# Ledger of designs, part 15: VH-VL binders against Phosphoribosyl-dephospho-CoA transferase (mdcG)

Target 1, 226 residues: Phosphoribosyl-dephospho-CoA transferase (mdcG), of Bradyrhizobium diazoefficiens (q89xp2)
Amino acid sequence: MTSPCKHGDRPPGRHDLVFVSPAGWRAMLDARDDLAADSLLARWPKMRWPTIRRRALPHEATGVALGLPLPPSAGKKRVALLVEIDHVASVARPPSLQQARAYAPRNWWPTLDRLDGLALRHSVDARVYGSLAWQSLTGLDYVTGRSDLDVLFEFRSETDIDRFVADVAAIETSAPMRLDGELMSADGAAVNWREVHGGASELLVKSIERVVLLDRHQFISGATGS

## First folded at step 4 (VH-VL; framework fv_livmoniplimab)

Design b4 (from v11 with heavy chain D56G, light chain L94Y I96Y)
Fold by ESMFold2-Fast, scan of step 4:
Structure b4 (fold): chain C 226 residues (1-226), chain A 119 residues (1-119), chain B 107 residues (1-107)
Amino acid sequence: as target 1 above (226 residues)
Amino acid sequence: QVQLVQPGAEVRKPGASVKVSCKASGGTFSSYTIDWVRQAPGQGLEWMGRIIPILGIAKYAQKFQGRVTMTADTSTSTVYVELSSLRSEDTAVYYCARDYSEGYYMDVWGQGTLVTVSS
Amino acid sequence: DIQMTQSPSSLSASVGDRVTITCQASQDISNYLAWYQQKPGQAPKILIYDASNLETGVPSRFSGSGSGTSFTLTISSLEPEDAATYYCQQYDNYPYTFGQGTKVEIK
């Protein structure tokens, strides 16, 4: 048996990709002349590119709140979209480090390879989000000389988090870019890895629904129960 | 790589319910979207609905609304379609099929379960 | 609902013949159209997606064309193993709908 060995599938979390049906795109574009007039947004459904989940505003109680990041050449704006639940076609995890590598600047390759090896050693599932993710998903130029490498680190119960973030910091020391990113527990809650490495006793934990302050021990210990 | 496994046959009486299973192996189950399509003997293909397993979100064809329920058990990588108030006209092969997530077409199909409704 | 109509409903042809099957949608579906092959006793198999893209592993004698409301599946040189029923399917809007099928028989 050589099938993928994951201990169950996690619930939908931060940075997961949402694909909208063709009918859903037509409904959104028909409702908004500003979006329909944008040549890149008109092209989005034809290319079958995803969107990303965002937290709903109070007036958006009905429907699924989505975001669509435009590349720097189009102003690097995040377009806010609202779609009927029936128009969600599928959900996918953000690209793996291996998938994103082909789209990354060559000088980022050693850092990506070191992170991939580190993730394997620590039972961490590492994926990209942000500029590199969108460049790998669309083939459009999102990555610039100013871009961070944004990595999502989903840890397991066996992960030594303190050692893991220390090793991430060590890799950043020789990286040609800022290494940003989040540690995500099995239930989809995430915290910036640098806050954990910095020794903060309370962490700003983010989920798709809310933002809360949790004790460091509480956040880390939650991973052993999931 | 990806396989969808279904039981071969089910027999029910008119008025009963049937629950057909579809077990996925290979690939990442959390990324699947599963369609259910049926085919009466000698007839064409009829779309019943689809489910996004990880979200538990299902969309049904209006014809089956009120009689059909689609569910998923992510711990066993299994999707189910349950059809109630069975009639002889519900006799058909019931297929599960995986949507290719970006294309929305069905790229991997189960072998089908023949559901026979007879008195 | 979007109605899909295939023509012809059945045909008989010889090995080596060029076979064409048409599919008409009751409204504009852009290129959100797939073609499936179903042999007796088997599940359907994807042949063409997005109206004209050949699925990996499908013989090059199969091709698709069209957009909007009018679509065609072509088999350039019919082989004995091509005896099957062929279905078009739209995935532009819910409910997804199939054509009634075209049965291809070898003379």
Scores: ipSAE 0.479, ipTM 0.762, lowest interface PAE 2.9, mean pLDDT 87

Design b5 (from v11 with heavy chain D56G E102Y, light chain L94Y)
Fold by ESMFold2-Fast, scan of step 4:
Structure b5 (fold): chain C 226 residues (1-226), chain A 119 residues (1-119), chain B 107 residues (1-107)
Amino acid sequence: as target 1 above (226 residues)
Amino acid sequence: QVQLVQPGAEVRKPGASVKVSCKASGGTFSSYTIDWVRQAPGQGLEWMGRIIPILGIAKYAQKFQGRVTMTADTSTSTVYVELSSLRSEDTAVYYCARDYSYGYYMDVWGQGTLVTVSS
Amino acid sequence: DIQMTQSPSSLSASVGDRVTITCQASQDISNYLAWYQQKPGQAPKILIYDASNLETGVPSRFSGSGSGTSFTLTISSLEPEDAATYYCQQYDNYPITFGQGTKVEIK
């Protein structure tokens, strides 16, 4: 009953959350004894917790490549999943800084608030991924005293990238944690903000499909794979 | 607040096509999953299909397969349903509805577009 | 397809009455069921999700119960504004299907 549909020119975004239908979870658990035997994974569909988009491996030509991270208490492993497209129920963007704040350590709040204000001033859509995102999505303990704050910054054409990353670096100097993260173009391609701040002339640009080296100007003006 | 806005009415002749719009505001459009549900006069709700714009995929009810197309324009935050080869039985109010991303049920509905197919 | 059957198709009750509407699924849908209220000329409005969870802003007189194949929507004390058609909907699997609706009228 699936029918591929072409819409606008925006490619799929990185770190998007994918919710699998109940039928899809039943199919995956039935196919994988290791997943069915794990009590935490058995709870995943019951709690309506998401998975995350990942780049497909060469042998995963069909279906949607997904993953989920287990919390540190369960060995901090990433579980790779492959689901039929019919079993995708919905997709969501990663949690906003404001949504994640309620689940963050209290000493992270000033940094989250400063980043939220900075993003608003620069026309950037700021989202959380990594440990804090999973803690906010599940209520499970993912964040530790060693955790980074991982932020996805989707910039717009009016964003002054160089000034933005300089301001991000300034915020990090007073942060109680390492501030990691990615700048994402409207094309859905992303680069670590530190590479941009460091003044590299070529950037390692990541997308759902692949990783490529692009000139700084090419990335800022629009990611291209040719 | 998330809001879905649809035009009020469309009139078509049998054999024509109709394209109904649904413009989203007040949320993150790229994360939306939009269902299309129709309701003939005095009848119940009938699911036509679902589009997940961020993945570029749509799922259609078998009854409409081959004559329905769902598309999205992310630049205008608008979803469309196009139904071809119209018959008088296609006269109905066509609703778009957003799936609550974390629950899969329809939490926000457009006001509906009345499509009348008459000769 | 998963068939959703509601009963009764219509009912008439007085203000203050307890009203019960039943929904049957042709196969096990766990708790993946929602209830909607539709007033004439308006779009449907969500009342209950996951079979028993009350949507924010919905009056506490509405409640849902059931799992598997049998589900119930209850209005504990009917009010005039509750005159509407009520629909159950499964979201366990595609295609998404609705019950045929139950019309509730006030005497």
Scores: ipSAE 0.342, ipTM 0.712, lowest interface PAE 3.5, mean pLDDT 86

Design b6 (from v11 with heavy chain L55F Y100S S101E E102Y)
Fold by ESMFold2-Fast, scan of step 4:
Structure b6 (fold): chain C 226 residues (1-226), chain A 119 residues (1-119), chain B 107 residues (1-107)
Amino acid sequence: as target 1 above (226 residues)
Amino acid sequence: QVQLVQPGAEVRKPGASVKVSCKASGGTFSSYTIDWVRQAPGQGLEWMGRIIPIFDIAKYAQKFQGRVTMTADTSTSTVYVELSSLRSEDTAVYYCARDSEYGYYMDVWGQGTLVTVSS
Amino acid sequence: DIQMTQSPSSLSASVGDRVTITCQASQDISNYLAWYQQKPGQAPKILIYDASNLETGVPSRFSGSGSGTSFTLTISSLEPEDAATYYCQQYDNLPITFGQGTKVEIK
């Protein structure tokens, strides 16, 4: 019975994309007349568009709690879904900056290019989430003139966090949009980059499972229980 | 580029257990879904099950239910399949394979581990 | 479970020949089908996904077609390096199931 595996794995990833199997979509649509009546939701499985993980409510403990955002033209609502675990086909990281660029407004391109170069220099894996991510995944209009650019920055042990967030702030000064986003450690814990740049001694660290306050040094050092 | 690395051959006696590893090198492992597929000598491909590491959840083919366990260690980017109560019929090459990032097919395969069960 | 029936079980052909392999699903799987190539002593390699999409780096002589329950893999002009066993695989529902394989040999 010896196992070299750790018991504490990476928490379910923030902003990770969840793909539901065709059988799972059929089961959901058969069980929910309201979903089956929505023409955009009927297209979702045909186009193989993803969903996103959400925290489960107590009555949802036996399934996988998922959601998807409808575009502004369809009321900008989040649709709550519940699927059996058998019906989860795959999980993917949110789109990269390069993937999202082609779907972004042209005036966002210089900012995206600067962020991509910055991430490469700092050993950071930069992904988009929010409006631009969904626009790039579906081809539907999610981005508006009031949209933020939402970026997930997954840093590594060699990343100089303080320098990185200072450089992000510098890029934002010339950006045509508000640059929102999260720094994420390898274990899946995330914090708003602006809070780190602001010098807060305690950070509000988020995961799919919970939200906790951590000392800045603890988050930056990646200490999860040495 | 993601590669899946598996050890060389394993030899076990009937009734024993075997635990086969699959380590991802290059790229981010934890967000992927890993399938385990085996192939007996001269036979076709047989799906054993699937693990989604970030959800700590695995699903097994009915034939292996009760004998198979799939686990993941995200910190080392390694997935394991453990098969118990081994029989000579379990002699096979055991492959791990990653599901495509935005699809459902298996786009990256390990080189396989030959498990031989002999008395 | 979805059964995948592949035919023929084996074939022998000459370089330059057009080769066709067929795969039948026991129920409608839409286009959730992949084709893999396996050479002796090697792991399978993805060729085609979503019934007809060619994987990056795979030679254009390979093509896939079909939807629903009937699928075909075609090699338009057989090359010596194409000697291998070919498998279809459905991913419409769990458990994942494979065809029994088609062995392609060069004369």
Scores: ipSAE 0.339, ipTM 0.702, lowest interface PAE 4.0, mean pLDDT 86

Design b7 (from v11 with heavy chain L55F Y100S S101Y, light chain L94Y)
Fold by ESMFold2-Fast, scan of step 4:
Structure b7 (fold): chain C 226 residues (1-226), chain A 119 residues (1-119), chain B 107 residues (1-107)
Amino acid sequence: as target 1 above (226 residues)
Amino acid sequence: QVQLVQPGAEVRKPGASVKVSCKASGGTFSSYTIDWVRQAPGQGLEWMGRIIPIFDIAKYAQKFQGRVTMTADTSTSTVYVELSSLRSEDTAVYYCARDSYEGYYMDVWGQGTLVTVSS
Amino acid sequence: DIQMTQSPSSLSASVGDRVTITCQASQDISNYLAWYQQKPGQAPKILIYDASNLETGVPSRFSGSGSGTSFTLTISSLEPEDAATYYCQQYDNYPITFGQGTKVEIK
């Protein structure tokens, strides 16, 4: 019925959204009285809201480890879920800057517009994750006065990464919030943009499966196709 | 925005295999689930299975167990369905369809490939 | 497997008529039901999802209702271009299943 991924084609990236089938939600909620008793969790499948991939624990050897963040009003908790692989319905990229803009505080709009323009100039696909992403996906209040703007920058071989992160830093100087974020290569490996901008010789490279230290030049050269 | 492009027709003899293509044009097909649905002449719609290209996860209807394989080539934005041990009753239009953003219902359909199985 | 049964199998109606098509599921599928329109020689087209949500670009004369096991597609005022076969589809559980179809003809 089901087959795991066997290709070397791009694995799921960090912050990708995982949609669970209705039957998969039913199975998860039936197995967990604590989740079924939570009014937000009970409504999650009815509203067709996604989850995100998380790293599996040893006791989760079978199945797909998922998570979802509850809004601050519900205690700002991350709920851990486990679903059978058969019940993964869809995998999608996080919301674009344009999609998230309508749900953002109005004073964030100039920063979002500048980032969108920057991404277009550098052939970068800019997505939001974190509090703004979940607010745009659910319509629930995730963004607070202390929230960062979390942006995922998926770069291409044409991207001048050093110039790009310098421009991101310039935009942040005028932003009403902290601009956090990651640079992601085509193979799904991500690094914090501040580490790249800061000139670190080794980068903390994150993927769905693991976290590894890599040489900066190796990462950047591979990413640009040099 | 996204269009799914399929060849118009394929002809095979009984016992052969057919591999039908579905190419995504104008969008990012790897972010969607692709379903395969067939329709015999004058009959209704029959679900064969689905594939999530980025994960290479495929799920098939039990009726086709052992005869169907769905694959994806993300580099060419193309999904395939291969049906083996063909019978005359496999004569049908084979549609690929993109699932909604959530992977629930089918919001974009290819134009279909008429597969004829005859001697 | 979840069986989907449509009624009627076919109907003939005049332009301006109200048309109702019913779909029955063999078990509770909540609101995980879509309606499709298929014209001769064409691929199906989505009309309604989640039992009652109208897809973007679909005329407002189309509406869906129901939950659980009983669902209805209504065309409030039939137009000539509505001559087609209509299918319901459940997505509550695998395998995905369709109703047998309802053919709508114009008199």
Scores: ipSAE 0.560, ipTM 0.804, lowest interface PAE 2.1, mean pLDDT 87

Design b8
Fold by ESMFold2-Fast, scan of step 4:
Structure b8 (fold): chain C 226 residues (1-226), chain A 120 residues (1-120), chain B 107 residues (1-107)
Amino acid sequence: as target 1 above (226 residues)
Amino acid sequence: QVQLVQPGAEVRKPGASVKVSCKASGGTFSSYTIDWVRQAPGQGLEWMGRIIPILDIAKYAQKFQGRVTMTADTSTSTVYVELSSLRSEDTAVYYCARDTGYEGYYMDVWGQGTLVTVSS
Amino acid sequence: DIQMTQSPSSLSASVGDRVTITCQASQDISNYLAWYQQKPGQAPKILIYDASNLETGVPSRFSGSGSGTSFTLTISSLEPEDAATYYCQQYDNLPITFGQGTKVEIK
């Protein structure tokens, strides 16, 4: 029932950006006094800032489960949203390293440039999520002196995973921040890159639907969906 | 850099169906929304519906509900609109257009259109 | 459905003239309005989005204003290449609806 995905085309994943229609925002704000009372959340639809996918809770079986991170100045917490399918306007991939670079602290630029070059050499599509992504999307201050750089590395069948994560680790040794992030297969299954680099025999693999433990070889070879 | 490519023309008889294609090139297909808009000769623009390929979600204008189907083939980066039970008043240029990937509301990239002629 | 009404349906003006086209929405659409230009035999081209933002590459003689239910597209100094039909479009709610179009001809 699912169509095969072309390289670079895949189902929406954990960090994909979801834009809610103006009518959808009005419906949510009208139904939720807590959201309508928050000046930043009332501003969200006016500025057309995105939300992110999250796993649905059992009582959220209908509709699209979304999350919205607030910046540190607003308590740095996630707002859970549930939207009707008809109110999803569009979906986009998280920002590229180059898009996010303009919004990053200048001392992060060498690390971003090295990662971009590394990704190109290994046939990896590198995207930013987390604090830097939200800062680049909204212009609000999400990045602090304690922030990690969170990178999503979508690898291809030709990617040498072991060599790639070793090179990521080497870049981190000279980075001014902690380099966090995930390796993601073409089907959207993701694992923390440090688990792969650390030589773990079993990996905690995350998808939009579930979290499972998989043998390292199963994940690397693309047998995540059985 | 994204371009939307459509065939130039299709001719059908009343009562038949037509399936018009829209192929994306130069951009990431699954990361945007595609709208279908038609224009009868000498008339204005009429919205038919939209599809979000990666969510397999389509919404149609009520006027076309039951006669229209929008589908996507992600392997070929192609979106289709199929209109059944054709009438002479369905003669129009059929455009596909991309909603902006950033907000998905207005149409920033348009195909060149497919002229569908329905005549007996 | 939100109804969009443009005025005038057509106009003729000379090169260098200031041209104004209006668009009325049947209900409050905030600033969720775009303007398109369409030349004969061509697909529409986006000019203005969010009622007043000029799309990249569009000449600065084009400007948009308004909010709520009343919107205006202005061409400050008409050029020969501006002969076209102009459409407003709301994206506040589905279904997406367009104005009926305003044809601009050069005298």
Scores: ipSAE 0.014, ipTM 0.571, lowest interface PAE 7.3, mean pLDDT 85

Design b9
Fold by ESMFold2-Fast, scan of step 4:
Structure b9 (fold): chain C 226 residues (1-226), chain A 118 residues (1-118), chain B 107 residues (1-107)
Amino acid sequence: as target 1 above (226 residues)
Amino acid sequence: QVQLVQPGAEVRKPGASVKVSCKASGGTFSSYTIDWVRQAPGQGLEWMGRIIPILDIAKYAQKFQGRVTMTADTSTSTVYVELSSLRSEDTAVYYCARESYGYYFDYWGQGTLVTVSS
Amino acid sequence: DIQMTQSPSSLSASVGDRVTITCQASQDISNYLAWYQQKPGQAPKILIYDASNLETGVPSRFSGSGSGTSFTLTISSLEPEDAATYYCQQYDNLPITFGQGTKVEIK
């Protein structure tokens, strides 16, 4: 099994952001007339906006499979991209709660502040993904009145998971939005926090490579089926 | 504050190998691409290659292909460049540099002077 | 490989002078160009990125301009501490390449 790593120094995980080189963007756009004709896609490399990792389809045996979510005003589409590994410039973690706060609706601020304090107390690294993350990364309007707040909670061996998810549930009771999100182990495997809070003995655990059912204690200890 | 820390000097004989370290502090080590750039005495900057630690992939300049290896040790937040079959022409200051998310080098190590002499 | 050519290779100027350094790319690199300052015995330091953006903490007397294949670094009023070698660098495609450098001396 791959050794667990500490926060800030982990193996590739879900929701990681991928920055594509200028040459990689040109190669993708040259191969796809539909994307080259899209004015927003043409601006993506100029603005240095990232893409997101996705699991590769069987025919994508080589290269890096990427996704690019367009804002609701552009039809809320996910653009599937494939790049050569040489065209990956860097990989970053999703934005922190602090980084995303300035881009969030003001009525979300108390919830973000409570989550930040909770994460600090429980040795959890909290990041945003989904609509708020993309709004903070691009400045474009992704967050709507129907949007959830999506939070990635990367826990450590000292984290009391049961207490943590109970506290997350308590914060949600006063939140102006649905609080969705995932608990992520040190090896990059993730599960919806609500499944853990619900007391399920088996969890649907997702990684960049696969989806598996694991025993609750196996997941909490950092083990995966991969 | 981000710092890239390198040893000051290394001395090797022709035909030997040298492994130069670059230890990162501040910021998220594995989230950034680290490049290696060398500079011979009185000469300009020459790119050797890069490593993306989070993906464990490296890309080398053609000139060094077969003689250079770049590795990362995430447990110590350290990136290495190893150059084999050393010649006197490999005498240079070897810098590690961090690629920003905008691709340019935002932080540089202080450099390691590698001297190849008999 | 993308070839980067700087001009001049060296120059000597007085404090208060306007200094101009040029950089030519062998092919279109859009605005994927940075300028670095290197003082003797020190590592290079970023000054300008994306051809014209001033890095935080860099004095406003430094400016960059250009796009495509032709780029310029300007020091509007030379200071004694500006004596250094300046390098342009393209990051449009691998391999990364640098100009040969321009040495700026104070007379």
Scores: ipSAE 0.511, ipTM 0.768, lowest interface PAE 2.2, mean pLDDT 87

Design c1 (from v11 with heavy chain L55F D56G E102Y Y104W, light chain L94Y)
Fold by ESMFold2-Fast, scan of step 4:
Structure c1 (fold): chain C 226 residues (1-226), chain A 119 residues (1-119), chain B 107 residues (1-107)
Amino acid sequence: as target 1 above (226 residues)
Amino acid sequence: QVQLVQPGAEVRKPGASVKVSCKASGGTFSSYTIDWVRQAPGQGLEWMGRIIPIFGIAKYAQKFQGRVTMTADTSTSTVYVELSSLRSEDTAVYYCARDYSYGWYMDVWGQGTLVTVSS
Amino acid sequence: DIQMTQSPSSLSASVGDRVTITCQASQDISNYLAWYQQKPGQAPKILIYDASNLETGVPSRFSGSGSGTSFTLTISSLEPEDAATYYCQQYDNYPITFGQGTKVEIK
């Protein structure tokens, strides 16, 4: 049996990749004819492609609420999944900029390289999520001519957030795509970087469990609400 | 690059509890999945359970349910296994091992802690 | 529980020999099978994962094959440093289980 356990400060969970065990996939596909009939979903466990955490719906009180996006060629649908907690095989952080670079359009490479250098200078851990992440994880075509580059910026206490987002905005002005993304504090709370750059006094802060409106200084200081 | 460090030995009396540590360095600790595997003298490898720190969840082998607890302290990048109601047959080397997140096999192992249960 | 059975339990061979170790699963585990090498006094070391993929840094004389319920680890040309106990391990379902081990000794 699965048991909850104690650990220190809650680690970041937003955009984390969740791998479901083969037994977990068998249980899900056996329980849902609609999933079993989808040829791409039948391949998902065989290829060991991940899912992502999502907020649980009211009727999903037990288990782990997961999801995955299908590529545009398959209708760009979001598939909602629910697994028993003991069917989670492993967890991984979203792909790094270096991992995703090889799967990105070549004209995105200068932007990715500039972001990687910027993150290093500001003590930020930069990861990709969204279409580029799924393309790098599966090898399937998720990125289109209309795709944003979605970056997760995990900042540290030494990060000068105002200078960092100003530099991100400067990089975007020469980018061939829209640069979207989130700033994430050490406790896993995230906010769209553009809201911070825009000087908003109140920020829409997202976590794996909830969305709250916090003042800017509260978010930057790491106080995300108890 | 990624390393798991364990103490060398622990000695306990029958009926006591032992808590074995596994300190991780390198990589992203919050994404770790850690297995605990023990090996009695001259015997094979026996899986005890697995902890996924980011979810705060642990899965135990049925043989150890009720006697084993796995925990993680993210502030020190340390995973623990605690075994209670110790018996002489619990004498073994206790290994922690990290699952490779994309493959689920145990790619990095600690050096092991020899737990001796004697009167 | 998925039972993993190794054969043989021990073997003795000469340097340069081809050595094969077999692992049988009590039910279909697809390719969710790893092989580990353990030398006396040391922790196990990963050799093969996903039944047939060689881990980085492992000598090419090691190879794995099989799927479903039958798996083989092969050492094409035995070296003195290969004296060890070898374990197969399934990761298809909980609880995770290991074979009982195969001890390889050099003549």
Scores: ipSAE 0.562, ipTM 0.800, lowest interface PAE 2.3, mean pLDDT 88

Design c2 (from v11 with heavy chain S30D D56G E102Y, light chain L94Y)
Fold by ESMFold2-Fast, scan of step 4:
Structure c2 (fold): chain C 226 residues (1-226), chain A 119 residues (1-119), chain B 107 residues (1-107)
Amino acid sequence: as target 1 above (226 residues)
Amino acid sequence: QVQLVQPGAEVRKPGASVKVSCKASGGTFDSYTIDWVRQAPGQGLEWMGRIIPILGIAKYAQKFQGRVTMTADTSTSTVYVELSSLRSEDTAVYYCARDYSYGYYMDVWGQGTLVTVSS
Amino acid sequence: DIQMTQSPSSLSASVGDRVTITCQASQDISNYLAWYQQKPGQAPKILIYDASNLETGVPSRFSGSGSGTSFTLTISSLEPEDAATYYCQQYDNYPITFGQGTKVEIK
């Protein structure tokens, strides 16, 4: 079993990649004629592509609620999946900026390099999610001329959040795409970086379980409750 | 690159418990699943179970259910396997191994801990 | 449980020989099979994953083939350092199971 959370430890959070076992995929495809009929979903387990966590619906009694984003060519639909906990094979963090760089449009490279350097200077662990992440994980065409670059910034206690988001905004000024993304605290709670940059005293903080309004200081300190 | 470090040997009497450690070094531990595999002298490899440290969940082979517990201390990047009610038949080298998250196979192995159960 | 059966249990061959080891699964495991090499006193090392993919750093004389229930590990030209026990392992379903091993000795 995992020990109680300490500074630097976090529970499975937003954008974490969840890999379903081959037996889990067979169980899902056997139970769902609509999934089995989709040639791309039939290929998913064969290629060992991940899924992502989602919040469970009220009628989902047990198991792990997962999502699967289809590429634009398949309608950009998110497929909802439910698997037994025993069918979760592994969990991994989203791809790093360096891992994703090789799959990104070449005109995005300067922005990715600037973000990587910025994150290093501010003790931030920067990772990609969204279109670029799925393109780098699958080799399928998720990124289009209209795509945002979605970045997850996991900050440390020593991070100067206000300076960091100001520097992110400066990088976006010369970027060829919209730079979207989230700041994530050590406990896995996340907020849109633009909301923090805007100077709001209260932030809309998202986690796997809930969405709450927190004081800026409360979020930055990593404490979501007393 | 992640390396898995284990102690060299442990000696226990029948009926006792043993707890074997496996420490990840040189990389991020929370991105991996850890399996425990044992090998009795002159015998083949036997899977005991796995733990996904970030989820705090473990799955055990039926043979060991009720006698085995797998735990993780993510702050020290260490996974443990504890086996209770030891018998002479539990004498073996105990390996920890990392499942490569994108492939499910064991790509990095610890050097093994020889557990000897004797009176 | 999925039973993995290897053949032969042991073999002796000369340097330069082509060596073939087979692994049979008791049920269809698609391509979810790995091959490991274990030298005396050492931990196992991954050679092949997904039945046929060569792990980085493994010599090209090693190759894997098969799908479903029948799998083969081939060493195209045996070298002295290849003396070891070889194990197949399925990861299609839990519990994870290994073959009993094939010991390869050099004449």
Scores: ipSAE 0.348, ipTM 0.710, lowest interface PAE 3.8, mean pLDDT 86

